# Miniprotein binders against q5jf28: the designs that were tried, part 11

Target 1, 318 residues: q5jf28
Amino acid sequence: MERERLIKTVEAILRGAGYRVARLDLKGSCFDLVASRLFLLLFIKATVNIDTITEEQAEDLKRLAKFFKASPLIVGLRSKSGELEEGVVYERFGIYALRPETLYDALLNNELPAVFAERGGLYVRINGELLRELREKHGYSVNELAQLLGVSRKSLLNYERGEQAVSLDVAIQLEEIFDEALAEPIDILRAKVEADLNVKPETPLEREVFERLKKLGLGLVKVKKAPFNAISTEDDIRLLTGIDERKTRSTIKRAEMVAEVGRIVNSGGVFILEKTKAEVVSEVPLIPKESLEEVKDADELIELIDKLKKEIKEKLFS

## First folded at step 20 (miniprotein)

Design f1
Fold by ESMFold2, fold request of step 21:
Structure f1 (fold): chain B 318 residues (1-318), chain A 120 residues (1-120)
Amino acid sequence: as target 1 above (318 residues)
Amino acid sequence: DPELREARDLLEQAIELLHEAVRLLQEALRTGDSSLLEEAADLLTEALHIVQEAIELAQSTGSDDRAIRRLRFAWMLMRLAWIIAREAMETGDPTLVDLALTLLEWAYEMIQEALEILSK
């Protein structure tokens, strides 16, 4: 399948660039890969046609990226309008989208892209102040340079003020005229994204569990399209938090993925269930919701989690 | 055009090298024999050079950009497979051998498609 090959290609790019990588196998997830290296963290959704990502997936991808101070990326091969071009950055739902070759160049060759797609064609952002300085040094009025480039005077003023990107053709002409690099690269590794972190619980059980966690002093960031339901947080504490009625095969698979993601994003994991005995799946405790009443604050919750991990791990090896 | 003929000949050589590299990786996966990974990596080094030369020749003849794009993608896949095969040798992790196989099988298909385009 072309999508599975794409995911593996992205994994290989990340590994080749020295990233620690977790690859997820979860239907409908907002990301397929999470990867870290030193101060860089990437959440990546890989999809052959970039227009198939849903709004809910994109919203959650941005929430995770904002919370973890990571860069979200979509990696794909096509859009509904045709093949994606190498070295061109596309955008869907405020998330950069690009081909694997473009990611490869950024990570393995340290060559960030500078060209982006917008309605109307391909564009480049340029250093507007440098443009003004070069124009004046070479003796062009605004009108003269605009005429030479075939653009309006208003457009040229906007370019110099940094208020408008230039078309790719104009960028090429400017660099030919002035023999100077004017293009500004797009930092796909540190993309800023906007996300609404206030998402309502999806079920009455989630609402109840969130209320209990808030009483312990934990903040909550709800997500819909991930192996966990929320991120529970206070200061340096981060818990990838799952919520289910009971332990199912799906619960077990999600806990395993939470453990893998947690290693990459340096976060713990826990599942809160309505009906269960306390146990551990792949270093992730599954505890009954009543256990939240046994603790007074976030620190005591972490102590309970650590205690359960040790106790149940010892039981498995006895 | 002599240069286009040379590019096609180079790509046929690259296909043979990739076929051999895939067989070596498949055998390495079955046997756990790390020396087969090293031999596959050596073949990939040669194939990478050959494909890069073919790309340059195809560009100089004004060849169909669809073929050139496929060859660049294949080159990237082969380079990644080389990197992953070396990691597999260092770690002994068979899932990395499977990863390298997936990359090479896709590269093989891309080169074949490019050859078809260049032969029209």
Scores: ipSAE 0.878, ipTM 0.958, lowest interface PAE 0.4, mean pLDDT 91
Fold by OpenDDE base, fold request of step 21:
Structure f1 (fold): chain B 318 residues (1-318), chain A 120 residues (1-120)
Amino acid sequence: as target 1 above (318 residues)
Amino acid sequence: DPELREARDLLEQAIELLHEAVRLLQEALRTGDSSLLEEAADLLTEALHIVQEAIELAQSTGSDDRAIRRLRFAWMLMRLAWIIAREAMETGDPTLVDLALTLLEWAYEMIQEALEILSK
């Protein structure tokens, strides 16, 4: 109940901000929502306790974000240490984590958070150059200002160089002394994350399919914790690729999710099965792996996918 | 504290407005009558103002921050429900009405919890 309400709240925030949103009902997925507006793309994991996210989920979330040039986010209510604070950015596995209110302010009020939590304290990054200019303008020596703030000379010099984050208490004191905003906002909507895109396939069928898709000229990005197994890519071609042995109820649900995600991330979808008849589920073709032998390159694969989509649309309206 | 009493009275009024808004949204979901969504949105506009005033009063009295945080969260949920209800009115998408209902149910719970804290 609480998780579902949280997901719906995050969906509402994104919709209210004018994002196109797809919500996923997939337990264990690295993301629960994907949202797009103009040039912004967000992959969001919604979890009541932000410490519930696994390393594998975080790695896949970062992988998706890196590949699609998106920002990954965790939205939650609490951590192991207690309730999350509004306006504070937390971090798990190099992913920003925040409360729904913080996301609301960022998306609807255009108010980015400046405070971040690290090592059990609250910190702010400040414009160190502006701090120096203000210090000099007010006639404070480095020693005088450092003494006034209760910090070392070395710490103040590190603040002015932008080499050290400032404690929230010291940041407040600085803004009070100078009557000017010094806090640098944290761009949670354009988070830069690192991820390994070269993950190996896990199953024999995935290995076979990956090798065949590579022969067609496609690059493969393996994803473990998503409704798809990989992203297949060549230039402007992007396919959310599911790989299953057989058509199951899970395959159908995942194909539906792939269709929704695909619309948001401007990507096609395909499921490659060891044994199936060619069919389409929610505009996502399910094709036998043998169909990959009938095409020469990635363009012919796209043509096959588009043909299958068209033939089924014509059958539904005939 | 008279301000704390006023804040509680305002929250009770907000609960009544939320209850009526929920009723209207449920009826809209059942009937497909978009005019009920407009009425619900109007009630939410009033409720948003009332909850904001209650927050300000609770802050001025130095009330428990746990109550204030719940009220801010409730306000956000109500604001989102208002936005979603208006979108539902424009699109006719019943899934948005269900979304708004979920938000208002949670807002109601948050206001009730805040009211309990402020009554101690």
Scores: ipSAE 0.881, ipTM 0.958, lowest interface PAE 0.5, mean pLDDT 93
Fold by ESMFold2, last read:
Structure f1 (fold): chain B 318 residues (1-318), chain A 120 residues (1-120)
Amino acid sequence: as target 1 above (318 residues)
Amino acid sequence: DPELREARDLLEQAIELLHEAVRLLQEALRTGDSSLLEEAADLLTEALHIVQEAIELAQSTGSDDRAIRRLRFAWMLMRLAWIIAREAMETGDPTLVDLALTLLEWAYEMIQEALEILSK
């Protein structure tokens, strides 16, 4: 139950900072929360031990973040090495990981973290140009400052050139010596990630549906660990796309999640099923795969989706 | 240590305020009475001040960092619960009352754990 409390704490932080939030209840998903505010979009995986995230989950989280131009985050309490320190940024699979207190400070106090963990300890990137200016203004040679800090001359030159991060202890000494803020914050809200968007369909039905969608002019980004199977896209069309053999309780719950996620990421949703009659769950159409043969391009697919949604709305409120 | 005793006394007072705030939120969830949310938020405002004072006293005595970290975490949870309770009042959304309750229950446990550490 500690994970559920963690997810809810992260939701509260996001809401308190003015984000619109969707919280997912889907075990094994690559994210537990997605949140947006003006120009910021975050996909967050909440896990008590950050070392339990799988490579597959991490790659999907990065795919979503890359596609939506969002920042992926892992929020947790511990690692294999013990408790995470507040104010420290960890990294797993190229994704920043941090405690909820660190997220709270970034979002509610506008205090981005500056300390990161690497092999060998805790480090800070510093403004190397400012360091050089301060050293010269205070009358220190490179050798004199290096000796005072207990570092090599080469290390100090690398600090000033921005080529090497400083240990936390040295960063504290520098700020004591110069009485200036030298630390460069880590922008966890606008992290850039790289991801391979070329993922093969998992089933024959997915292959068939993807081929039909491609014939309509849609590009596809496949994900494995989300309430949807892919994102279907063309120009400004974005469609969180689920695929199932038939409508089940799981299908309905995933469609509800797709609706919520779609509101946050400004995307439509659709489920394409092997066997069903057309219907709408939480404004997400569930259509038989044969409906893809009844439209000739992506625009007609969107028209079909909008028509189904309008028809259900009219019946309810006519 | 008189400052440490004062910190423990403040935390016991905060626990009483949290207990009452939780009761008010539970009643608000059951009845839909949003005035109980406002009363709970007022209690949380007082509890937040009390916990912050206790943290400062514990720090000045060189108390166990494990206790201080728990108190800071509890403070954050209480602050968030305050924010969420006010959103619940504005929106009328009972799921936000549930959210605030979850945060306060965790804060309560963190304060109790910190109090145990400080009493050893």
Scores: ipSAE 0.891, ipTM 0.960, lowest interface PAE 0.4, mean pLDDT 91
Fold by OpenDDE base, last read:
Structure f1 (fold): chain B 318 residues (1-318), chain A 120 residues (1-120)
Amino acid sequence: as target 1 above (318 residues)
Amino acid sequence: DPELREARDLLEQAIELLHEAVRLLQEALRTGDSSLLEEAADLLTEALHIVQEAIELAQSTGSDDRAIRRLRFAWMLMRLAWIIAREAMETGDPTLVDLALTLLEWAYEMIQEALEILSK
């Protein structure tokens, strides 16, 4: 119940900010929401306790974010240490984590958070050049200002170089001394993350399908914790690719989710099965793996997908 | 404390408005009458003002930060419900009404918890 309310709250925040949103009902997914607005794309994991995200989920979330040039976010209420603070950015596995209120302020009020939590303390990044300019303008030596702040000369010089984050208390003191905002906002909407895009297929069928798709010219990014098994890509072509042995109720549900996600990330969807008849579920073709032998390249695969989608649309309206 | 009493009275009023807004949204889901969404949005506008005033009073009295945090969260949820209810009015999407209801139910719980804290 609490998790569902959190997901709905995050959905409402995104919608209220004018994002197009797809919500996933997939347990164990690395994201629960994907949202787009113009040049911004967000993959969001919503979890009441941010420490419940697994490393595998985080790696897939970063992988998706890197591939789509999106920002990954974790939205939650608490951690192992207690409730999350409003306006504070946390981090798990190199992914920003924040409360719904912090996301609300960022998206609806255009107020980016400046405070981040690290090692049990609160810190701020300060514009070091501005700090130096203000120090010099007010006639403080490095030693005088360092003494006033209760910090070392070395620490103050590191602040002025932007090499060290400042404790929240020292940041507040600096802003009070100079009557000027020094805190640098954290751009949670344009987070840069590192991810390995070269993950190997896990099953024999995935290996077979990957090798065939590679022969068609497609690059593949394996994703473990999503409604799809991989992203297939060539130039502007992006396919959210499901791979299953057989059509199951799970296949249908995942195909529906792939359709919704695909609309947000401007990507097609396809499911490649070891054994199936060609069909379409929620505009997502389910094709037998043998169909990959009938196509020569990625463009012919797209043509096959589009043909199947069209044939079903014609049958639904005939 | 008179200000703390006033804050509690305001929160009780907000709860009443939320109950009525929830009723209207539920009826809108049942009937498809979009005018009920507008009426619910108007009640939420009043409730948002009342909760904001209650937050300010609770802050001025040095009340428990746990109550204030819950009220801020409730205010956000109510504001979101207002936005979503208006979008539902424009689109006629019943899933948005369900979304707004979920937000208001949670807002109600947060206000109740805050009121309980402020009553101790």
Scores: ipSAE 0.882, ipTM 0.957, lowest interface PAE 0.5, mean pLDDT 93

